VHH binders against q96q42r690to885. Designs and how they scored, part 23

Target 1, 196 residues: q96q42r690to885
Amino acid sequence: GYIASLHELATTERRFYSKLSDIKSQILRPLLSLENLGTTTTVQLLQEVASRFSKLCYLIGQHGASLSSFLHGVKEARSLVILKHSSLFLDSYTEYCTSITNFLVMGGFQLLAKPAIDFLNKNQELLQDLSEVNDENTQLMEILNTLFFLPIRRLHNYAKVLLKLATCFEVASPEYQKLQDSSSCYECLALHLGRK
Below, E stands for the ipSAE of ESMFold2; O stands for the ipSAE of OpenDDE; V2 stands for 0.75 times the mean of E and O plus 0.25 times the DockQ between their complexes.

## First folded at step 16 (VHH; framework vhh_7z1x_3)

Design z5 (at its last look DockQ between E and O 0.94; V2 from the best seeds 0.76)
Fold by OpenDDE, look of step 16:
Structure z5 (fold): chain B 196 residues (1-196), chain A 125 residues (1-125)
Amino acid sequence: as target 1 above (196 residues)
Amino acid sequence: QVQLVETGGGLVQPGGSLRLSCTASGFTFSYYAMNWVRQAPGKGLEWLSGITPSGGSTYYADSVKGRFTISRDNAKNTLYLQMNSLQPDDTAVYFCAKGGRYFDWFLSPDAFDIWGQGTQVTVSS
């Protein structure tokens, strides 16, 4: 039902925020604190990725908090933050994915200096846990790629949840249409970004 | 010596503009995200804007979005804040503050490790 789907969204959003926070605190911050990370261009690209990752993390955290309040207040679908502020979310996800794509196109993690690679290797188990990669034979670079594309997966989840919510309304209702349209936007973006 | 020095403050009329500068020394300026923070009389610190080390991304508080523009010149070790459409409630001491190796939205202003002495901005008719 409607309330159940909202609880699912709230719960999974909090978990996702926690994951992103861990990535930021345990991987990105220590990684970028290293003195020798690589060439200036590589470092700057990574810094952009980290910054936009941070913004995304912040927004997701705010969203999670708002969902908790939403569940205790008026539960109008149109008031959901992912609908009401869809442009902000979509833009932020787009910006992040643009930054990570640019970083990867330019060589990505393979261009990092030895100290950075050593750090990442040292934390491979943590990276696998955070990225939910279960195959022990997965290479570090693939794990990292999976990790930093986790936000795209979350976009798909948003689309799915919004569709579930839509099914709780009459097809001819404004709520149904808005939820479905928004779902399509999130899914379209996810597909577009996933191709890069 | 590590320091930040703000300049460009002053008295302006409502609707006016100011451009603040912050000159950094004693650290590798281009490695770090930079921020502008202000403190109005009797109020706490308010983060206004941030910029990534490369300057590729800029961030703004809702209170100044669309009016203020942050930029940087890494060759000159200088941070800028272009302030347009100034209002009386923009009256405050404006500080530049050093961030980390990336811009972190989760970082509170009190966590910034290096601050300038601040420059006074007064908006009054």
Scores: ipSAE 0.829, ipTM 0.914, lowest interface PAE 0.5, mean pLDDT 94
Fold by ESMFold2, look of step 16:
Structure z5 (fold): chain B 196 residues (1-196), chain A 125 residues (1-125)
Amino acid sequence: as target 1 above (196 residues)
Amino acid sequence: QVQLVETGGGLVQPGGSLRLSCTASGFTFSYYAMNWVRQAPGKGLEWLSGITPSGGSTYYADSVKGRFTISRDNAKNTLYLQMNSLQPDDTAVYFCAKGGRYFDWFLSPDAFDIWGQGTQVTVSS
């Protein structure tokens, strides 16, 4: 039901926050500390990715905390942060995905200097674990793509949970319409960003 | 030697504008995110704005969003803060501070390692 779906959203948001936080602390921060990282253009684009990633991670952490408070108090659907502040969420995901796309279009991880490539190869098991790639034969660049496009998968999850919440209301209700419309917005963005 | 030097502070009437500058030396300015922070009399540090190493992204605290604009000129090793619609509550010492290799939303002002001396901004009738 409604409460169960709210708990699903809260639980999965905390897990997503933990994963993003680990990617930042264990991959992005150490990688960007290297002196010989690549050309000026490549480094600047990666710095933009890391900065937008940090903002997204912060937003997700704040959202996870707010869901805990929401579950404790009044649980009106229209008060859900993901509905009430949807433009903030959609814009932050769009900004991040634009930054990673710009980086990849300019050659991405393949243009990094040898010390950076060595760091990534040394950490391939960690990268595979964080990305949840099951195929042990997956190439490093594919693992990195999967890892840094995890936010698109999360947008699909938001859309699914919002539809699940909508089924708890009558089709003619304002709650149903708002939840279904928001679900469509998240799904549409996920499909748009996934096309690259 | 590593140094940040702020200029542009002063006395201004409510509704007025000021532009702060911060000139960096002794490190590769373009490699690092930069920040503006202020401290009002008897209050703690308040982060105001940040900018990525290239200048490609800018960030603002809600208290200054729409009124303040951060920018940088990496060729001149200079960080800027354009402050419009100033009010008495904006009275403070304004500092520039060096960040890390990217703008980190989790970094608190008290964790910045290199600071300028600060410049006084006073908004008074």
Scores: ipSAE 0.574, ipTM 0.835, lowest interface PAE 1.7, mean pLDDT 89
ESMFold2 (binder alone), look of step 16: mean pLDDT 87; pTM 0.890

## First folded at step 18 (VHH; framework vhh_7z1x_3)

Design b1 (at its last look DockQ between E and O 0.81; V2 from the best seeds 0.78)
Fold by OpenDDE, look of step 18:
Structure b1 (fold): chain B 196 residues (1-196), chain A 125 residues (1-125)
Amino acid sequence: as target 1 above (196 residues)
Amino acid sequence: QVQLVETGGGLVQPGGSLRLSCTASGFTFSYYAMNWVRQAPGKGLEWLSGITPSGGSTYYADSVKGRFTISRDNAKNTLYLQMNSLQPDDTAVYFCAKSGRYFDYFESPDAFDIWGQGTQVTVSS
């Protein structure tokens, strides 16, 4: 039902925020602290990724907090933050994906393989855990790619939950239309970004 | 010696503009994100804006969004803050602050390792 779906959104959003926070603190921050990580251009590209990742993480954290308040209030669908402020979410995700794509175009994590090899090897198990890659034969660079594209998966989840919420309203209702339209926007963006 | 030196502060009328500069020395400027922070009389530190090392990304607090513009010139080791549409409540000491190699959005002022001495900005009719 409606309430159950909202609880699921809240729970999964908190978990997702936790995961992103761990990626920041245990992977990005230490990685960028390494000396001789690469050329200035390479490092700056990664710093761009990190900064936009950080903003995205911040937004998701705020969203998680807002959901907690939402669940204790009137729970009007139109007041749902991912609906009401959809443009903010979509823009933030887009900016992040742009940065990661630019980084990858320039060589991506392959550029960091040598200078960060000790760090990456030391944290391989953690990287697998964070990326939810269970195949032990997966290459480290692939794990990193998977890790930093995790946010795109969350866009699909937003789309799904919004559709689920829409089913709780009459088709002719304004709530239904708004939820469905927003869902479509999230899904379209996810598909677009997933192709890159 | 590692230091940041702010300049460009002064007295302006409401609606006026100022451009602050911050000159860095003693570290590789292009490796670090830079920030502007202010402290109004009787208030705490307020983060205003941040810019990534490359300058490719800029971030702003809601209080200054649309009015202030952060930029940098890595060749000159200089950070800038263009302030437009200034209001009396913008009166404060403005500080330049250095981030680490990792820039965290909306960092606490405690996260900055190097600070300038600040420059006074007064907006009054």
Scores: ipSAE 0.837, ipTM 0.909, lowest interface PAE 0.6, mean pLDDT 94
Fold by ESMFold2, look of step 18:
Structure b1 (fold): chain B 196 residues (1-196), chain A 125 residues (1-125)
Amino acid sequence: as target 1 above (196 residues)
Amino acid sequence: QVQLVETGGGLVQPGGSLRLSCTASGFTFSYYAMNWVRQAPGKGLEWLSGITPSGGSTYYADSVKGRFTISRDNAKNTLYLQMNSLQPDDTAVYFCAKSGRYFDYFESPDAFDIWGQGTQVTVSS
């Protein structure tokens, strides 16, 4: 029920934060420390991606911490941060996904210089683990795309958990209406961003 | 010599505006994210704003959002802070600081590696 769905949200948010933190510390930070990454345009687009990624990662970490506190206190649905401050979450996801889309449309990881490609190849096992790609035939560039679009998968997860929370309330209640509306917002955004 | 030099501070009336500049030398300015930080008398460092190496993204603390605007001109190796609607509690020494190859939202001022000497801003009647 309600408590189980709240624990699901908190547990999966902590796991998502851990995954984003690992991507940032083990992939993005070392990659951007390299001297010869590629053309100025390509590097600047990747710097924008890394910057928006770090903000999203910070927001997710902050949310995970707030959910832990929420679970040990009053658990009123209207106090959930992803409901109360949904525009902050939706905007942050949109900004990040726009930045990665801009990078990819301009050629993406394929246009990085050899030192960057060598770094990514050396870390292919880690990239597969983080992206949860099961097919060992998957090409490096597809693994990277899957990895950096994980936030769209998370938006779908939010939508599903919010619907589960809604079923714990009377359909006429304001809680049900708020949860269902928010679930629809997250799902619509996920579909919109996934088409890009 | 690696250097950041702030200018543009001074005394201003409540409600007034100031524009700070920070000129960089001795490193490739356009490679790095840049920040503004302030320190009020007897208080700790307060991060205010950051900007990506290209200038494509800007970030603000809630205390200054809507009132302050960060920008950069990479051709002039210069960082700017436009400060509007100044109030007495904005009185502080204002520093520019260099951070890393991208704006890291996790990074606190303690981790910034190159700092200017600061410029005093005083908001008083």
Scores: ipSAE 0.704, ipTM 0.872, lowest interface PAE 1.1, mean pLDDT 90
ESMFold2 (binder alone), look of step 18: mean pLDDT 87; pTM 0.888

Design b2 (at its last look DockQ between E and O 0.30; V2 from the best seeds 0.00; counts 0 for: DG spot H99, pae E 15.3 > 2)
Fold by ESMFold2, look of step 18:
Structure b2 (fold): chain B 196 residues (1-196), chain A 125 residues (1-125)
Amino acid sequence: as target 1 above (196 residues)
Amino acid sequence: QVQLVETGGGLVQPGGSLRLSCTASGFTFSYYAMNWVRQAPGKGLEWLSGITPSGGSTYYADSVKGRFTISRDNAKNTLYLQMNSLQPDDTAVYFCAKDGRYFDYFESPDAFDIWGQGTQVTVSS
């Protein structure tokens, strides 16, 4: 029920934070440290992606930490950070998705210079592990796309967990309505952003 | 020497507007994300807004979204905060901060590496 769903959210949020942190430290930071990474425009777009990714990582880390303390003495679900600060979360996800789609529309990883492409090829096993791609014949560019759209997939999980939490309350209750509405908001955003 | 200098603070009536500026020197301004943070009397630091190096994307705390607008002019090495619909609880010292923790080679918790001296904003009748 309710407590079990909160524990699942906390556990999966901490694991997701760890994955985003690894992507930042093992892929983004080394990549952006390379010489001759690409044109000025391409580098600026990738820097925007990295900046928005880092902000998401920070917010998700704060959320994971707060869930552990929230599990003590909580009376109502409306105090959850994902509900109370939902506009900051939703805006940050939207801005990240905008940054990655702007990068991809302008040519994306295909426009990076040879040193960057060589770095990505050298680290293809790490990229596959982080992206959780199980198909061994998946091409590098598809792996990269899957990897950088992992945050969008997480929105769907938030919607599912919020629905599970809602079922712990009477349908007529204000708690049910807030959880149901928030779940719909996260799912709608996930579908909208996933179409890009 | 690396510096951030805030200007534009002052006294305004509730519902009023104010535009803060932050001029950067001693580093390549366009390479870094920038932030606005405030500290109300006797309170801790509250992050308000952030902007990417290019200015292409912006972040806002819920407490100021819709009322405050962050922007930057990289040609002038200047960060801005347009504050509208100011209320008495917006009274604080407002700081400009360079983000050393989002991507500038640091994995540390939410700490910014370079801060201005701050500018006082007072909202009172």
Scores: ipSAE 0.000, ipTM 0.144, lowest interface PAE 15.3, mean pLDDT 80
Fold by OpenDDE, look of step 18:
Structure b2 (fold): chain B 196 residues (1-196), chain A 125 residues (1-125)
Amino acid sequence: as target 1 above (196 residues)
Amino acid sequence: QVQLVETGGGLVQPGGSLRLSCTASGFTFSYYAMNWVRQAPGKGLEWLSGITPSGGSTYYADSVKGRFTISRDNAKNTLYLQMNSLQPDDTAVYFCAKDGRYFDYFESPDAFDIWGQGTQVTVSS
C-alpha cells in the first residue's frame, strides 16, 4: 500500500546513505590519502569523483531525514521530495555519474591498481560487503566499479517506488500522473547513465 | 599556520574587470573545495562562487553568473576569481573561504572554516 511503500523508501534511503557514508570514509578518503597514487590527471579525476560523491551522499542523507518528517505529516504525494524536487536529484545523480564515468574512461581504478593494491587487498572483504558482490572470484577492479555505480541502482529504486505509489491513485488523478511522470524520469536517467 | 590571503582588489570603473587571487597555506589545498564570498556595505555575506577540489566543477550565484569565473591552480595553492562587467552594486569586500569538510562541497558560508582577510573591490565612475 501507499504507507508501506513510503516506509520502504525511507528505510532503504537511510540504509543507502549509511552505505555511501561508509564508502566515502573507508574507501574514498583512504584511497585519496595514499602517496604516489598516480598522475596528476588521475588524482584530479578521482578527487572530482570524491567531491561529487560526497555531495550526493549529503543530498541522500537530507532526503532520508525529510522522509522521516514526511511520514509523520500529511503525506501528500505532491509533497514527496523526490517528486517535488526531482530536478535536484536528477542533476546530482547525473553530476556524480558523469564524474565516475569520466574517471573510468581514462582508465578508472586500473590506474590505481598498483599504488593502491595493498590497501585494496587489505580491504577486499569490506569492498565485497559494500558492493554486495558475493563471488570470491570477482576481481578487485570489478568490485570497485560495482561499488561506485551503486547510485544508478538507487535511481531504479526511486522509479520503482514512485510507480508503486502511483498505483495507489486513480489513473485520472493528478497524483497518478505526477508520480508516473517522475518515475519515468528517474528510470530514463538510470538507463541513460547505465549505458555509459 | 593555516591562512588564506586575498589580493587583486581595487578601484575600477563600471564595465571594468578585476582578477582576484587567494593564496592558501597551512593545509592541503587540493583536498578542499574553495569559495568566493562578498560583503557589501550594510549587507550580509553573499556566496558568489565555488569550485571543487580538482577544479572540475564550478558553481555560481545568479548574481554573478556569466560575469565571474572561478578557477584554481592547485600547484600554486591559489584560487582565482575573474570578474568582468563589473557594476557599482558589485562593490564589496571579497573573501575567499575554505570548505570545512574533506572533499565536500557546500554553497553555504556556514560550512566554511577558514577565511581570508578580504580584499576591497570598489566599482565607481
Scores: ipSAE 0.019, ipTM 0.372, lowest interface PAE 6.3, mean pLDDT 89
ESMFold2 (binder alone), look of step 18: mean pLDDT 88; pTM 0.889

Design b3 (at its last look DockQ between E and O 0.86; V2 from the best seeds 0.80)
Fold by OpenDDE, look of step 18:
Structure b3 (fold): chain B 196 residues (1-196), chain A 125 residues (1-125)
Amino acid sequence: as target 1 above (196 residues)
Amino acid sequence: QVQLVETGGGLVQPGGSLRLSCTASGFTFSYYAMNWVRQAPGKGLEWLSGITPSGGSTFYADSVKGRFTISRDNAKNTLYLQMNSLQPDDTAVYFCAKGGRYFDYFESPDAFDIWGQGTQVTVSS
């Protein structure tokens, strides 16, 4: 039902925020603290990725907090933050994905393999855990790639939840239309970004 | 010696513009994200804007978005804040603050380890 779907959104958003926070604190921050990590261009690109990642993390954290308040108050669908401020979410995700794509185009995490090899090897188990990669044969660079594309997966989740919420309203209702339209926007973006 | 020095503050009329500068020394400026923070009389610290080490990305608080522009010149170890359409409620001491190796979106000024002494900006008729 409607309430159950909202609770699911809140719970999964908090978990996702926690995961992103861990990635930021345990992977990005230490990684960027390494000396001689690579060329200036490589490091700058990664710094851009990390910065956009941080903003996304912040946004998701705020969203999680807002959902907690939402669940304790009047649960008007139109006041749902991912609906009401959809443009903010979509833009932030787009900017992040642009940064990561630029990084990958220039060589991606392969550029960091040698200079950060000790760090990456030391944290391989953590990287596998954070990326939810269960295959032990997965290469480290693939794990990193999976890790930093996790946000795109969350866009699909937003789309699914919004669609589920839409089904709780009459098709002719304004709520239904808004939820469905927003769902489509999130899904479209996820698909677009996933193709890059 | 590690330090940040702000300049460019002053008195301006409402609707006017100012350009603040912050000169860094004692650390590798280009390695770190930089921020502008202000403190109005009787109010707490307010984060205004941040910029990535390369200057490729900028971030703004809603209160200054569209009016203020942050930029940097890494060759000169200098951070800038272009302030347009200034209003009386923009009156404050403006600080330059050093961030980390990337811009960590944190609106709390407590995250910054190095601060300048600040420059006074007064907007009044």
Scores: ipSAE 0.843, ipTM 0.917, lowest interface PAE 0.5, mean pLDDT 94
Fold by ESMFold2, look of step 18:
Structure b3 (fold): chain B 196 residues (1-196), chain A 125 residues (1-125)
Amino acid sequence: as target 1 above (196 residues)
Amino acid sequence: QVQLVETGGGLVQPGGSLRLSCTASGFTFSYYAMNWVRQAPGKGLEWLSGITPSGGSTFYADSVKGRFTISRDNAKNTLYLQMNSLQPDDTAVYFCAKGGRYFDYFESPDAFDIWGQGTQVTVSS
C-alpha cells in the first residue's frame, strides 16, 4: 500500500545516501587530494564528476531527511520532494550523468596517473563493497564503472516506487496523474542516460 | 604568500548591478574550486556561489540564483561575481574563498581555509 511504499522509498533513500556519502568521503576526496593525478584534461573532467556527485549526494541526503519528516506528518503525495522539486532532481541527475559520460568518453579512470591507479588498487576491496559487485574477481575498471553509475540505477528504482504509489489512487485523481507523470519522467531519464 | 584580493564593491541603488573580482596569488588557482560568501551587518556567513576548478560547473544558493553569475579566468588567476538586480538585503561584505580540489556542496563557509579581506557592497538609495 501507500504507507508501505513510502517506507520503502525512505529506507532505500537512506541507504543510497549512506553509500554515496561513503564514496565521496572514502574514494573521491582522497583520490582528488593526490598530487600527481594525471593530465590537466583528465583531472579537470574528474573534478567535474566529483563536484556534480557532491551536489547529487547533497540533494539525496536532503530528500532522505525530508522523507523522515514527511512520514511523521499528514503524508500528502503532492508534498513529496521528488514530486515537488522533480526538475531539481532530474537536472542534478542529468548534470551528473553528463559529467561522468564526458570523463569516460575521454578515457576515464584508466588514464589516471600511476599514483591514482595505485590508490584505487589499494582500495579495491572497499570499491568492491561500495559498488555491491557480487563477483570478487571483477576487474577494477568494471568495479569503478558500476560504482559511478549507481545513480542511474537509482532512477529506475524511483520510477518503480512512484508507480507503486500511483496505484494507491484513483486513475482520475490529481495524485495519480502527478505520480504517473513523474514516474514516466524518471523512467525516460533513466533510459536516456543509460544509453550513454 | 597565499593571498586573495577582492575588488569592485561600492554603493549602488536598488535594481543596480556590480561586478566583483578576486585575484589569487601564492597557490595554483586552477587546481581549486572557488567560492563567494557574504556577511551582512550583524549576521553570520552566507555561502552564495561556487565554481569548479575548470569553471565547467557553477553552483548557487537559492537566494541569488538567477541574479548572480560566478565565473573564473584561470589565465588571469581571477574569480568573478556578476551581481544584477541588487536589493537592500544584498548589503554585505563579500568575500572570495578558496575551496578544495573539487566543489563540495556539503562544505560550509566556516570550513574554508583561505579568504580574502572582503569588499563592501551597499545597496541603498
Scores: ipSAE 0.709, ipTM 0.878, lowest interface PAE 1.0, mean pLDDT 89
ESMFold2 (binder alone), look of step 18: mean pLDDT 87; pTM 0.891

Design b4 (at its last look DockQ between E and O 0.78; V2 from the best seeds 0.74)
Fold by ESMFold2, look of step 18:
Structure b4 (fold): chain B 196 residues (1-196), chain A 125 residues (1-125)
Amino acid sequence: as target 1 above (196 residues)
Amino acid sequence: QVQLVETGGGLVQPGGSLRLSCTASGFTFSYYAMNWVRQAPGKGLEWLSGITPSGGTTYYADSVKGRFTISRDNAKNTLYLQMNSLQPDDTAVYFCAKGGRYFDYFESPDAFDIWGQGTQVTVSS
């Protein structure tokens, strides 16, 4: 029901925040600290990715904390941050996904210098664990692609949970309409970003 | 020697504008995110704005969004802050500060390692 779906949203958001935090602290920050990372253009594109990743991670952490407080209160659906501030979320996801797509299209991790490639190879098991890739023979570049596009998978999950919440209300209700509309927005964005 | 030097402060009437500059030397300016921070009389540090190493992405505190514009010229090792619609509450010492290799949205002013001397901005009738 309604309460169970709210707990699902809160639990999975906390888990997603933890994963993004680990990617930032264990992969992005150490990688960008390397002395010889690559050409100026390639490094600058990765710096844009990391900066936008940092903002997205921050918003997800704030959302997780807000949901914890929300579950102790009146639990009114319209006050959910993912509904109330949906443009902020959708914009941050779009900005991040655009930056990683641009980085990858321009050659991405393949254009990094040897120290960066060595770092990524040394950490392949960690990268595989974080990305949840099951096949041990998956190539490093595919692992990286899966890892850095996890936010698109999260958008689909938001759409699913919002739809579950909507089924707890009458179709004619304002709550149902708002939840249904928001679910559609998250799903449409996920499909749009996934084609890139 | 590593240095950040702010210029462009002064006395201005409410509604006025100022442009601050910050010139960097002694490190590779284009490698680092940069920030503007202010300190009003008797108050703590307030982060205002940040910019990525390339200048491709900018960030603003809610208190200045829409009124202030951060920019950088990496060829001139210079950071800028255009301040419009200034009000008495904007009276403060304004500092530029060096960030890390990317703009970290979690980072607060306490973590910045290199600061300028500051430039005074006073908004009064």
Scores: ipSAE 0.700, ipTM 0.877, lowest interface PAE 1.1, mean pLDDT 90
Fold by OpenDDE, look of step 18:
Structure b4 (fold): chain B 196 residues (1-196), chain A 125 residues (1-125)
Amino acid sequence: as target 1 above (196 residues)
Amino acid sequence: QVQLVETGGGLVQPGGSLRLSCTASGFTFSYYAMNWVRQAPGKGLEWLSGITPSGGTTYYADSVKGRFTISRDNAKNTLYLQMNSLQPDDTAVYFCAKGGRYFDYFESPDAFDIWGQGTQVTVSS
């Protein structure tokens, strides 16, 4: 039902925020603190990725907090933050994806393999855990790619939950239309970003 | 010695403009994100703007968005804040603050480890 779907959104958003925070604190920050990590260009690109990752993390954290308040209030669908401020979410995700794409086009995590090899090896288990990669045969670079594309998966989740919420309203209702339209926007973006 | 030194503050009329500068020394300036923070009389610290180490991305608080522009010259170890359309409520001491090796989106000034002494900006008719 409607309430159940909202609770699921809130719970999963908090978990996702926690995961991103861990990635930021345990992977990005230490990684960027390494000396001789690569060329200036490589490091700058990664810094941009990290910066936009941080903003995204912040946004998701705020969203999680807002959901807690939402669940204790009137719970009007139109006031749902991912609906009301959809443009903010979509833009932030787009900016992040742009930064990571630029990084990957220049060589991506392969460029960090040598200078950060000790760090990456030391944290391989953590990287697997954070990326939810269960296959032990997965290469480290693939794990990193999976890790930093995790946010895109969340866009699909937003789309799904919005559709679930839409089904709780009459098709002719304004709420239904808004939820469905927003869902489509999130899904379209996820698909677009996933193709890059 | 690690330090930040702000300059460019002063008295300006409403609607006027100022350009603040912050010169860094004692650390590799280009490695770190930088921020501007202000403190108005009787108020707490307010984060205004941040910039990534490369200068490729900038961030702004809603209170200054569209009026202030942050930039940096890594070759000169200098951070800038162009302030346009200044209003009396912009009166404050403006601080330059050092961030991390990326811009960690954090509106709390508590995250910054190095601060300048600040420069006074007064907007009055």
Scores: ipSAE 0.757, ipTM 0.879, lowest interface PAE 0.5, mean pLDDT 94
ESMFold2 (binder alone), look of step 18: mean pLDDT 85; pTM 0.872

